# Ledger of designs, part 4: miniprotein binders against a8xhq1

Target 1, 158 residues: a8xhq1
Amino acid sequence: MVQIWQMEPYPCGDPRLPHHLFPPKKITPDELSKRTGTLYWKLDTLDQVALAKRLTTLKLEHNFKKEDIFTLDAETTANFDDKIEELFEESSVPFEQARMIIEGSAYYDVEDKNGQWVRIFCEYGDLILIPSNTCFRFTTTPKNFVKMRRFYKEEEGN

## First folded at step 17 (miniprotein)

Design DD8
Fold by OpenDDE base, fold request of step 21:
Structure DD8 (fold): chain B 158 residues (1-158), chain A 87 residues (1-87)
Amino acid sequence: as target 1 above (158 residues)
Amino acid sequence: SKTYRIEIVIEFDSPLEALEKAELFMIKLVELARKHGITIRVEIRTTENGKIEYTWEIEGVSEEVAREIAELIREYFPDAKVTIRKE
């Protein structure tokens, strides 16, 4: 099951920790969409033919024309600590972001309409689509490892 | 050990079935990426004739992984234009 929750206000310390409320306030994919516009799918990776069809449809509907594999690994990524800190800085981009986790795990935080952060735990098979001009940030889990497919439109750079 | 950069270029008509086949091929490459420290970049464009052109750039490929990729190419797109360069 997907794990999405509202983050605690003013989280401090290691960004890779869950930072949920006590008790945790879980968010459904539907609520995630309503609050942030972000879409989430748990893709069936066991049926590769079906997966191919789904991803083909996604690319066609959103006009994705480029893709890369992005890896963060504390064991192999140069300046990992600096990179993870950089990625956790709040950002907003003028294009939608489609990401599919293919290995490891990570957190995508997105800001809702009320300025509250919602954290999405992303692992293998998870696909998220963050709308353009959405405030977001990213970090790995304490395992410090994630690989993902990143989808881009033609107008966007790799 | 030696690593290689592999470029794969294919062109086909744009029916849905062809696109799905290309995506399935990508899924197979992703499986390799999950197991090996390879980098993959893909570009999809429409040619002047309305055909779809796929370009894969794969880096950090060992000899063993290169053989696996070659098998995938043979299976899915045997007529692909393939360029292999030593890194």
Scores: ipSAE 0.881, ipTM 0.944, lowest interface PAE 0.4, mean pLDDT 94
Fold by OpenDDE base, look of step 20:
Parts: structure tokens; sequence; C-alpha cells
Structure DD8 (fold): chain B 158 residues (1-158), chain A 87 residues (1-87)
């Protein structure tokens, strides 16, 4: 089940906690797209042929020419705490960001046009596409583990 | 324990079918990456002859995983250019 929600306006404490409103304000993928331009897919990983076609289409439509597998693991990643802190700093990039979670889980926060943060809980099979020039930040869940496929355009570095 | 770096290079004449097959291959590699501490980098480029070249760089590969990758290569791309180096 997809889990997207509006974040509380003044979150404090551990960024890896959900930080949703009370009661939670859930957001649909369609609303996510309308508010932030961010696209979300729950991919059918059981149908590998269909998955291959979907990813091929993604790469062709967005001209992705590079890919890597990125891993964050508190147990094996050097300077994990520093990396998490860095990744949670708000940033914006002049290119699209496509990410598919292949193991573990993480949060992608994106800012909408009204300056409100929307949090996307990403886990295995989830694909997100954050458009260019979108304010975003990233963190793991308290499990401190995620692996993802990261897609890049030719001009982008790994 | 010894680990290896594996480079796989394939050229395709037809873009769509070739890319889909490459993605299916990648999906298999991803399954290995989920189980093992390997890293994978992929690059797609168009050659001077207008062909599509697909390159995989796989690192941190144990002997066991190397055998599995070799089997995948034989199944999907038996004519691929494969280079294996010790890390």
Amino acid sequence: as target 1 above (158 residues)
Amino acid sequence: SKTYRIEIVIEFDSPLEALEKAELFMIKLVELARKHGITIRVEIRTTENGKIEYTWEIEGVSEEVAREIAELIREYFPDAKVTIRKE
C-alpha cells in the first residue's frame, strides 16, 4: 500500500520518524503529482517482463542513460550518520531524479508549490520521479537500510 | 576472500527489443544485488555506427556470485564482451 502524507508543519526530533499530522493527512499519487509534479509508481515486480518494459519506457521517455545501485546501511556504510545528515538537507537540482527501491525503505520529502512538505514512504517496488528544480530531502526510516536503483541522464555524474 | 570486477559490454542493432532484454537482464542482476554486497553501474550509449552499447560494471563480486553472473550472461547475451579482474 502506498503511503504518502503531508508532514507536520514544525517537525522536531529524529527525521526518520513519520512526522505526519494528527490525524494523518494522506495524499494520493495523483494529488502528489498535482501538488509537486512528483510521480509515483508501485511496480509489479512479480511480472519481470512487464517490469522490464516499464523501465525501458521510463528510460526512453526521460532519456536516462546511466544507472547505479545505491546502498545506505548503518552497519556497513562508512560515515552513515554524516551521509544521512547531508541527504536530509533541503536541496534542489536542475535535473530529474528517478529512483526505484529494491530493498529496505526510505523517505523522500518534496515541497509543494505552497511550501508544504509531503513525505513519500518508499519501499520495495516503489518508483518515484522527482522533477527538476523541486525542493527535496531524503532520509532512511529507523531501520537505517535502503537499496535503490538510481537513474541518470548522460550529463549527470554518478 | 577474493572479489572480482566484471565488465559486460553488449551492442544492439534494434533499440526497443534490445533495451527490454537488457532490462530483464538487469532485473536479474538486481536480485543478486539484493542478496549480495555487490555494486552495479550501467551506461547506455550510441556508437558511431548508430548501435546501442550497453555496459555493466559490477564490483565486489565473490566467486559464487561470479558463477551466477556468468550463467546469466550465457543465457541472455552469450556474445557479450566480458572482462573479469581481481580486486
Scores: ipSAE 0.857, ipTM 0.933, lowest interface PAE 0.4, mean pLDDT 93

## First folded at step 18 (miniprotein)

Design EE2
Fold by OpenDDE base, look of step 20:
Structure EE2 (fold): chain B 158 residues (1-158), chain A 87 residues (1-87)
Amino acid sequence: as target 1 above (158 residues)
Amino acid sequence: SKTYRIEIVIEFDSPLEALEKAELFMIKLVELARKHGITIRVEIRTTENGKIEYTWEIEGVSEEVAREIAELLREFFPDAKVTIRKE
């Protein structure tokens, strides 16, 4: 089941903790799209043919021409702590960001039109598309491990 | 232990089915990436002749993984241009 929620307004402590409201305010993928423009899919990884078709369509529709596998692992990634800190700094980019989790888990936080942060818990099979010029930040879960397919347009560097 | 860098280049005509086949191949590679410490980069280009060219760059490939990739290539793209270099 997809897990998306509104973050607490003044989170403190470890960014890798959920930081949801009490009680949690769950957000649907549809509401996520309405509030932030971010798209979320739970892909059927068991049907590889269907998955191939879906990803092909994605690449064609959004003109993705490059891809890499990105890994964050506290056990093997050099300067992991610095990398996590860097990735959790709020940023905005002038291009779309498509990411598919292939192993582990992570959080993508996106800011809505009202300045409220929405957190997306991403696991294996999850695909997200963050639109251009959207404020976002990223962190792993406390498990400190995630692998993902990152899709890029031709203008972007890996 | 020795690791290798593998470059795979395939040209397709524009048919969607060919692109989907490339994605299916990528899905197989992703399964390897989940199991092994390999890195993968992919680039899709349009050639001067209007064809679509797929390029895979795979690094950190052990001999075992290399054999698996070779098997996949025989199945999916027997005519692919493959270059293997020792790292």
Scores: ipSAE 0.856, ipTM 0.932, lowest interface PAE 0.4, mean pLDDT 93
Fold by ESMFold2, look of step 20:
Structure EE2 (fold): chain B 158 residues (1-158), chain A 87 residues (1-87)
Amino acid sequence: as target 1 above (158 residues)
Amino acid sequence: SKTYRIEIVIEFDSPLEALEKAELFMIKLVELARKHGITIRVEIRTTENGKIEYTWEIEGVSEEVAREIAELLREFFPDAKVTIRKE
């Protein structure tokens, strides 16, 4: 089951730690969607034909025209610390984005309508879609490794 | 240069089944990327004659992996336009 939680209001220290409330306040994918517009699916990576059909539908529905394989790995990525810092900067873009985790794990943080942050623990087989103009942040977990498929609209994924 | 860059281009009349076949091919390439550490970029565009052009750009490809990609490509798209260059 996907883990999604309310972030503590003033997270300090290493952003790759969980930073949940005390006690933790888990939320469901439905609550994530209602609060942030962010959608979540767990895809069946073992049924490759079904996966191909699902991803084709995703690309058609959202007009995704570009894609890459993105890897962030403390052991092999040049300038890993700089890249992780850059990716954790709060960002918003005027287009929707989809990310599918194909190895390792990552946190995606999204800001809700009240300015509160929700953290999504993304791992193998997880697909998220972040709406246009939603503030988000990205980091790895302490394992410092993630590989993902990133989907872009034309011109947005240059 | 110890690695190669491979560009694969296919064109088709956008039937759903052809798009799904292209995505299944991409899923097979993703398995190679997990195993061998290659990188992949994809671009899909509509050509001037109204067809769909699907382009894969694959980097960091060893000679062994290039042969695996060629075998896979022969299975999926034997008529694809393929360009291989030393990096």
Scores: ipSAE 0.827, ipTM 0.913, lowest interface PAE 0.4, mean pLDDT 90

Design EE5
Fold by OpenDDE base, look of step 18:
Order: structure tokens, then sequence, then C-alpha cells
Structure EE5 (fold): chain B 158 residues (1-158), chain A 87 residues (1-87)
């Protein structure tokens, strides 16, 4: 089941820890969309035909023309700690971002309209779409492993 | 061990059915990527004539994985242009 929550206002320490409020303030996918514009889907990976249709529609509707597989693994990725630090730096891009987790897990943090951070726990089968000009940051969980499909538009120079 | 780079290029008239087939093929490749340390890059281009070209670049492919990919190609896109190079 999807896990989304409001982050504590002043998180400190390891970014890979949950950093939720006490008690946790859970956020629904609908609320996530209303607060941040971010879209979340739990894809049915067992029905590959349906999955293919869904992803085809996604690519067509959003004009995704490129894709790669991104792997972050503490055991095999060079300069893992540096990369984690870099990815957790707040950023904003002028294009929408689509990511599908295919292995492992990670956190995507997005800033809402009120400047509050919302954390999205992403695992296998999760698809996230972050709209343009949204403040976001990324990190792995303490397991330090994630593999994802990253979708890009033609104008994106990644 | 020896690894290879595989380039797969297919062209079609961009019917929805063909796009979905290409995506299903990609899903099969993703399954391989989950099991093996391969990297995949995909580019989709539309020609002036309205044709769509799919290009897959797969790297870090062992001989075993190469055989599996070859079987997938034969099953989904037997007319694909395939190039295999040693890394």
Amino acid sequence: as target 1 above (158 residues)
Amino acid sequence: SKTYRITIVIEFDSPLEALEKAELFMIKLVELARKHGITIRVEIRTTENGKITYTWEIEGVSEEVAREIAELIREYFPDAKVTIRKE
C-alpha cells in the first residue's frame, strides 16, 4: 500500500530515515495531487498487457520520447554517498518528471503550496509524475538500493 | 567475463497496437534488467512520414542475457535491425 506523509518541519540527520511527524500525518494520493500537483499510481505489474497499455498512454499523453534505467546501489555505484547528497539537494526543473520503480525503494520529497515537504515512499510498481517547476529532492531508503525507469521528453537534455 | 552492447531498431506506422507491443517488449527487457546488471536506454523518434522508430541501447549484456534478448526479439520484432558489439 502507498505510503505518503508530511515530513517534520526541521529534519536533521540521515535523510534516508522517514522523518515523519509524531503522530504521523498520512497523505492520500488525492491529497498529494491537490497539495503538490504530483501524481501517483500503483501499477498492476502482474498484468503485463494492461501495464503496457497504461504506460503507452502515459508516454503519448505526456510526449515522453526517451527512457533509461537508473540504478543507485551502495554496493556497486561509485561515489554513492556523494550522489545521495547531491540528489537530496532541493531542485526544480522546467519539465515534468516521470519515474517508475522496478526494484528496491526510494523517497521522493515534494514541496506543497505552503512550503511544506511531503515524502513519498516509492517501491516496485509505483509510478510518480512530478509536475514542472516543483521543488523536489530524492534519496534512497536505508537499504541503499533502487532501480527505476526514467521517462524524458525530447527537449530534455539528460 | 565478456559483455556486449546490443542495439535494436524497429520502425512502424505508429498504430496504437504497435506502440503497445513495443511497450510490452520493453517490459520484458525491464524484467531482465531487474535480474541482471544491464543498462537500457530508449529513444522514440517520429519521422516526417509519420513513422515511429524505436531504438534500444542495451549495455553490460552477458552471453546468457544476449540469448534471452535474442529470443525476445524473434518473438516480438523479428524484422528488427539488431547490432551486437563487444564491450
Scores: ipSAE 0.871, ipTM 0.939, lowest interface PAE 0.4, mean pLDDT 94
Fold by ESMFold2, fold request of step 21:
Order: structure tokens, then sequence, then C-alpha cells
Structure EE5 (fold): chain B 158 residues (1-158), chain A 87 residues (1-87)
């Protein structure tokens, strides 16, 4: 079960902390998609044949033609703290973003139609797809490490 | 440095089985990326003759990892076009 929660309105301090409401307000993947258009899948990393079929279907459905591996690691990333601050700044892009966590963990925050933010706790095997023109923020968890596969259309990421 | 860049290119008609096999090969490469810190970029193109070209660019590859990749290529795509360049 993926953990998704309503964020406090103005997260102060370290972005890598949970920043949930008190008490926490959990959100289902269905509510996430209805509020933000963001899609979530938990992929079966133990069945590699099934995983290959699922990812092939995803790539065909979304016309993904490019891919890379992105790593953020406090041990090896130059100026890691500055990078974390930069990546947490609110951003939007004119293309959809598909990300699969292959190691470590990360938070993706997405803004809904009412200006409310939800936080997705992404870990190994999680795949998310954020629609184009959706405001988002990114950070690691306190583990300070994430590795992910990023998928792009041919016209994007080039 | 003692690292290499490996380029792997395959070409096929776009049958679903070939695409799934290419993705399974990528999953094996991702296991190496988790263990060894290599980076991988993938590009899929349609050629002028209508075939699919699937390209992997792998960077930061040690000699040991290069041998592992060569074994995977032999298993999955023995006819792949492979270029190895010292970085």
Amino acid sequence: as target 1 above (158 residues)
Amino acid sequence: SKTYRITIVIEFDSPLEALEKAELFMIKLVELARKHGITIRVEIRTTENGKITYTWEIEGVSEEVAREIAELIREYFPDAKVTIRKE
C-alpha cells in the first residue's frame, strides 16, 4: 500500500520530513488521480517477465522513446544540500513525467485544483506518472538517496 | 580513468515479443546499475525503412562490469552492434 498524504499548507524546515497534517490524512491512489491526475502503480519487481511486459505496455501507451537513470545520493552528489533545495522549488513542465523508483526513496509533491498539496512516498517498485502542466516538488526522504528510471517521449528530454 | 562507454544497438520489426525482450534486457542492466553505479540512457527510433532501432548508451563501466554486460548481450542479442570506447 502506497503512502500518500495531505501536506500541511506551508512546509517549513527540512523538506525531507513528512510534513503531514495532524492527525495525518491519508489519500488513496484513486483520490490522488481525481484530485491531481497523477497515476500510480506498484510494480512486481520479483517477476521480471511480468515487469517487462507491464513496462513495454506503458511505453507503447504513452509513446515513451527515451529513458535514463537518475541518481541523487548524499555520498556522491556534489553540493547535495543545495541540490535538495533546488529540487524542492515548485515547478511545472509542459510534458508528462513518468518515474519508477529502482532504489532508495523519494517524495513527490503534487498540487491539486484547489491549491492543496499531496505528498507521495515513493519507494522501490513504485511508478508514478504526473500529467503535463502539474505543479510538483521533489525531495529525497531522510535516507538521502534515490535512484529512478525516468521515461520521456521523443520530443521531450532531447 | 579505467571506465568505458558501451553502445548497444539492435534493430527489428516492432513485434511485441521483441520489445518485451528488450525491456527484460534493460531490467538486467538496471540490476547492474543498482550494484555498480553505471548510468544508462535508452533511445528508441523508427528508421526510414520502418524498423525499430533500440539503442543503449552505458557509461562509467568498469572492466568487470563490461564482462557482465558482454555476457548479457550474448544471451539476449548476440547479433547486436556493440561499440566499446575508453573514457
Scores: ipSAE 0.831, ipTM 0.919, lowest interface PAE 0.4, mean pLDDT 90
Fold by OpenDDE base, look of step 20:
Structure EE5 (fold): chain B 158 residues (1-158), chain A 87 residues (1-87)
Amino acid sequence: as target 1 above (158 residues)
Amino acid sequence: SKTYRITIVIEFDSPLEALEKAELFMIKLVELARKHGITIRVEIRTTENGKITYTWEIEGVSEEVAREIAELIREYFPDAKVTIRKE
């Protein structure tokens, strides 16, 4: 089940905590798209043929030409704490970002048109596409572990 | 323990079918990446003649994982150009 929610307006403490409203205000993928332009898919990983077709279509439609596997692991990643801090700093990039979680879990926070933050809980099988020039930030969950496929266009320096 | 870098290069004439097959191959590699501490980089290039070149760079590969990758290559792309270097 997809887990997307509006974040509390003034979160404090560990960014890796959910930081949802009380009661939680859940956001649907459609609402996520309307508010932020961000697209979310829960991919069927059990049917690998269908998955291959879906990802092929994604790459063709968005002209993704590069890909890598990105890993954040508190056990193996050098300067993990510093990296997490850096990734949670609000940023905006002039290109769209496509990410598929293949192991572990993480949060992607996206700012909507009204300046409200929406948090997307991403786990295995989740694919997100954040449009260009969108304010976003990233953090792991308290498990401190995530692996993802990152898709890039030719012009992106990676 | 010794680790290796594996470079896999394949060329296709038919884009869509080839891309889907390559993606399925990638999915298999991702399964290995979930289990093992390997890194994977992929680059897709299109030539002037419309041919597609798919390149995988796999690092941190143990001997055991190398064997599994070799089996995948034989199954999906037996004619792939494969280069193995010791890290």
Scores: ipSAE 0.867, ipTM 0.938, lowest interface PAE 0.4, mean pLDDT 94
Fold by OpenDDE base, fold request of step 21:
Structure EE5 (fold): chain B 158 residues (1-158), chain A 87 residues (1-87)
Amino acid sequence: as target 1 above (158 residues)
Amino acid sequence: SKTYRITIVIEFDSPLEALEKAELFMIKLVELARKHGITIRVEIRTTENGKITYTWEIEGVSEEVAREIAELIREYFPDAKVTIRKE
């Protein structure tokens, strides 16, 4: 199930906690796109042939020419705490970011045109596309584990 | 224990069907990555004449995982150029 919500304006404490409003204000993928330009898909991973076709189309449409598997794991990643802190710092890049979660879970926060943060819970089968020049930040969930496919255009990378 | 770096290179002319096949192959590799501590990098290059070169770089591959990858290569791209190096 897709889980997207507006974050509380002044979150405190562990950034890996949900930090939703009370009551929670859920956001649909359509609203996410309208507010931030970010695209979200829940991919059907059971049909691998269909999945291959969809990802192929994605790569062609967005001219993705590179890919890697990114792993963030508190048990194996060196300087995990430092990396988590770094990734949660607000940033903006001049290229679009495509990410597909293949294991574990994570949060992608994106800022809308009104300066409000929207949090996207990403887990296996989720694909997100963050437009260029979008303010974003990233963190794991308290489980401290995520693996993802990262797609890049030529001459681009993270 | 002993680990290997595997480089897989394929070339093809027909873009869509071949790309979809390559993506399916990648999905199979991703399944291995979910189970094992391997790293994967991919580069796709297109020449002026429309030929596509797909390159996989896989690291941290145990002997057992290498055998599984070899089976996938035989199934999907038996004519692939494969290089295996000990890490």
Scores: ipSAE 0.875, ipTM 0.941, lowest interface PAE 0.4, mean pLDDT 94
Fold by ESMFold2, fold request of step 21:
Structure EE5 (fold): chain B 158 residues (1-158), chain A 87 residues (1-87)
Amino acid sequence: as target 1 above (158 residues)
Amino acid sequence: SKTYRITIVIEFDSPLEALEKAELFMIKLVELARKHGITIRVEIRTTENGKITYTWEIEGVSEEVAREIAELIREYFPDAKVTIRKE
């Protein structure tokens, strides 16, 4: 269910493949948090009242004021291959990133304090929070489809 | 095929329970987004008067989905300010 693993140092070939070490080295959510500051939860989407309360608490704790739905789909996304290449480029942003998967699946890669990369398999009901200034990469799985809720803090007078 | 943009605005003072109800409403909208390919943006603001304004902007809405959204609004926030525009 929870699938988090140490990445190969060079993810050769299609980034949408697992790219674990040989042999695989699985990581717990606690280890993920200690190494990267990244938080990961599997939320129960069947109890919608409880989910609403949990997400309301999340929004209050992190002062999230904006939200959108992001979709990446090989069947409908223009220039999907270029977009996948772009999203897999190593990136860092000066704000916290919160994402909840509502359909499909994706990989988030995050770099730890020692320069090692960890891959997080994210699927329906998963919530991930990546701290500010954390190096990350993003791709789909070979199913080439993910839809997610993205949560943001209010930006100053932009 | 025609699509519409729907803007839904609610305003309230009672922050926790009203926020939880708004989130439950959003969860119902997300179920529609999973089925019908609509997109949703949300903004929560505090006005100068200290009230909280919760705004949904929903895009790519077919006539069928618009009727489903209208039923949800009637169930959750019958006094919401609703604006519908052709895209």
Scores: ipSAE 0.837, ipTM 0.919, lowest interface PAE 0.4, mean pLDDT 89
Fold by ESMFold2, look of step 20:
Structure EE5 (fold): chain B 158 residues (1-158), chain A 87 residues (1-87)
Amino acid sequence: as target 1 above (158 residues)
Amino acid sequence: SKTYRITIVIEFDSPLEALEKAELFMIKLVELARKHGITIRVEIRTTENGKITYTWEIEGVSEEVAREIAELIREYFPDAKVTIRKE
């Protein structure tokens, strides 16, 4: 029961608010992939052996050779406000990106073929794969906290 | 405020089982990162004759967390090359 929704066309105010339509228009993972190419999985973090096999397969299939743990926390992150503003700038890169949420929550916004934005509410155990050359942006929720594993191909993503 | 940087290096003949074991080890380290303020970076390289080198760089490690990491290393990779440096 992943939460993905169509964003309102001209969102204003705090980006960390939901910014869904009124009423909300939910998007399925299948619709997400058809509109944006973005893939989503909910991983079973409690079955660690299965998780290890799944992530090993991910790394092999996508040639991910580097990884880090990335944390944004309003309580501990230096220059949090500047960093979160910077991360919300629309971005596009010429390579795939994978992110798995290991604590807290965040929004990943992805732009579809028609210039409309879809917002993915990413929580513990969510894994997303954003394709090359897809416009995206990132923010937290009002809880201002997320920790994630970020997966990179060799020299890409540095 | 006393923290350490730990570098863990293991080398495999690249059987799938070894890669999965390394990922399970990483998942255990992630549990520590969720509980403690440590950061982790990973690099995987292919070396001579197709061997895999798996490197973890762990920062912000307290003495207590270092003991937990040492226990995990003994459990998963007792032959790992481990370097510990004061930060």
Scores: ipSAE 0.821, ipTM 0.912, lowest interface PAE 0.4, mean pLDDT 89
Fold by OpenDDE base, fold request of step 21:
Structure EE5 (fold): chain B 158 residues (1-158), chain A 87 residues (1-87)
Amino acid sequence: as target 1 above (158 residues)
Amino acid sequence: SKTYRITIVIEFDSPLEALEKAELFMIKLVELARKHGITIRVEIRTTENGKITYTWEIEGVSEEVAREIAELIREYFPDAKVTIRKE
């Protein structure tokens, strides 16, 4: 099941920890979209033909023309700790970001209209689409491993 | 051990069925990426005459994985232009 929640207002310590409110404030995919514009799908990976159709439609609708596989692994990625710190810095880009987790897990944090951070737990089969000019940040879970498909438009770098 | 870079290029008239087939092929490659430390980059280009060109660049490919990729190519796109280079 999808796991999305509002983060505590001033999280401290290890970014890879959940950092949810107490009690947790769960967010639905619909609420996520309303608050941040971010879209979330749990793709059916068991039916690969159906998955192919879905991804084909996605690429056509959003004009994605490039793709790569991005891997973060504490065991193999050089300067992993520095990379994690870098990726967790708040950022915004002038293009939409489409990401599909294919292995491991990670957190995508997106800022809502009120400046509150919403954390999305992403694991295998999850597809997210972060709209342009959205403040976001990224980190792995404590397992320190994630692999994802990243989709780009032709005008975008990778 | 030896690793290779594999470049796969296909071109088709861009019917929906062909696009979906290419995507299914990618899904199969992703399965390999989940199991092996390979890197995959894809570019999709549209020619002036409306044809679609898919280009896969796969790096860090062992001989074992290369054989698996070759089998996938034979199954999905036997007429693909394939280039294999030692890294």
Scores: ipSAE 0.878, ipTM 0.942, lowest interface PAE 0.4, mean pLDDT 94

Design EE5
Fold by ESMFold2, fold request of step 21:
Structure EE5 (fold): chain B 158 residues (1-158), chain A 87 residues (1-87)
Amino acid sequence: as target 1 above (158 residues)
Amino acid sequence: SKTYRITIVIEFDSPLEALEKAELFMIKLVELARKHGITIRVEIRTTENGKITYTWEIEGVSEEVAREIAELIREYFPDAKVTIRKE
């Protein structure tokens, strides 16, 4: 199962550390959805025909018309430390965001209706959909590497 | 290093099966992106006649990877419009 957890209230230090409670308080995808509206799927990457059908349906249902491959790699990304700092800044956008991890791993944090933060440990085959106007932030794990497919609606990337 | 940018454009009448084939082609390109550090951007448009235009922009492509991409194009979309530019 995907690892999702309640974040400690005042996380300090390196954002790439887990920052869970002690002991960790795990959250289910259903609880994630109820608290934040964020949706999660584990896609079957071993059956490429099925994957193609699933992603086609996703694109049609959400009108995704643009896509890119996004890579963060401490060994090759110029100004990696500055980029990680920038990406962890709390952000909110007036459109939904879909991301599929195709290599490596990352954390997506989302804020719930009560101002509490949950952290999603995203790894290969994970797809998340963050609703519009949801506060989020992003970082890698200490492995400092992630590659993902990012999906956009027509207006977002035009 | 010698690298190329490849633009691939296809146009379909919009049956679901054609969209799924285009996505399967993208999944194969993603395998190359995992191995070779190429970048890929995709744009999908619907024309006024209900046809769908798919555009792939692929950057950072070595000669070796260009040959692999050419083989995929021949397999999936032999009638695709393909433009190759040195970077």
Scores: ipSAE 0.834, ipTM 0.918, lowest interface PAE 0.4, mean pLDDT 90

Design EE6
Fold by ESMFold2, look of step 20:
Structure EE6 (fold): chain B 158 residues (1-158), chain A 87 residues (1-87)
Amino acid sequence: as target 1 above (158 residues)
Amino acid sequence: SKTYRIKIVITFDSPLEALEKAELFMIKLVELARKHGITIRVEIRTTENGKIEYTWEIEGVSEEVAREIAELIREYFPDAKVTITKE
């Protein structure tokens, strides 16, 4: 079962720690979608033909025209600390985007309409789709390693 | 270590099966990216003739991985336009 939780209201310290409430308040994928518009799936990576069909449909339905393989690894990534800090800055873009975890793990945080943050623990085979104009931020777990496919409609960085 | 950059370009009339085949090819490249320190970028364009142009740019490719990619190209898209440059 995917782990999604309500974040504590005033998080401090290392962003890579869980920062859940005590006790944790788990969020379902349906609640995530209702609160933030963010969609979540666990994809079947063992059936590559089915995976190819599903990802093709995703790209056509959402007009994704670009993608890359993105890696963050404390052992090999130049300026890892600076990059992780930059990626945790709250961001919002005028287009939807999708991320598929292909190795390691990461947190994606998304903000709902009431200004509350939800944290998604993304692992191998997880796919999320973040709507346009949704505030999000990103970090690793303390394992400091993730590799993902990132899908875009337009050029990144606008 | 010596590494190469590989650019792969295919063009087709956008039948769904061709798009799915391109994605399956990408999934095979992703398996190589999980195993090796290569980077992959993809761009999909519509040409002026209304065809679909699929471009893969692959960097950090060792000689061994380049041979594996060449085998995948031969299997999936033997008519692809392939450019290999030394980095």
Scores: ipSAE 0.822, ipTM 0.916, lowest interface PAE 0.4, mean pLDDT 90
Fold by OpenDDE base, look of step 20:
Structure EE6 (fold): chain B 158 residues (1-158), chain A 87 residues (1-87)
Amino acid sequence: as target 1 above (158 residues)
Amino acid sequence: SKTYRIKIVITFDSPLEALEKAELFMIKLVELARKHGITIRVEIRTTENGKIEYTWEIEGVSEEVAREIAELIREYFPDAKVTITKE
């Protein structure tokens, strides 16, 4: 089950908390795409052949030429608190961002055309593609642990 | 305990074949990465002859994980150029 929701307008406290509206306003992947351009997939990791084909298609369509495994772990990552704070600062980049969660969980927040933040709960098997020039921010969940595949174009740095 | 860095380089004639097979291999590596504190970097290049060159750089690899990776290489890409360096 995909978990995407509109964030409360003025969130206070720990960014790692859900910060949804009351009652929660759930967002579908289609609505996410319409509002922000961000694409979301729940990949079938059990069928590795199909998964390989899907990821191959992704790389071909978007011309991804590089990849790495990125890990955030409060237990092992140096300066974890500083990194979390830095990653939660709103930013925009001139290139697409493709991320697949392979372990743990995290939140990607993206800003829609109306300046409203949408939060995407990402866990194992989730693939997201944030288009270029989209305001976004990132944080872990309170579990403080996530591993992901990060895809890059040749022009992008790691 | 010692860790190792493993560099794997393979070249394919067919871009589609290269990507799909390499991706399946990567999926296997990801399974290891989920279990172990290894880092993986991947680069895909087009050679002068129009072939596809796929490169993996794996770091923080224990002896045990190295054996598992070696088995995967033998299974998927027996002709790969493999370089192992002690960290």
Scores: ipSAE 0.855, ipTM 0.933, lowest interface PAE 0.4, mean pLDDT 93

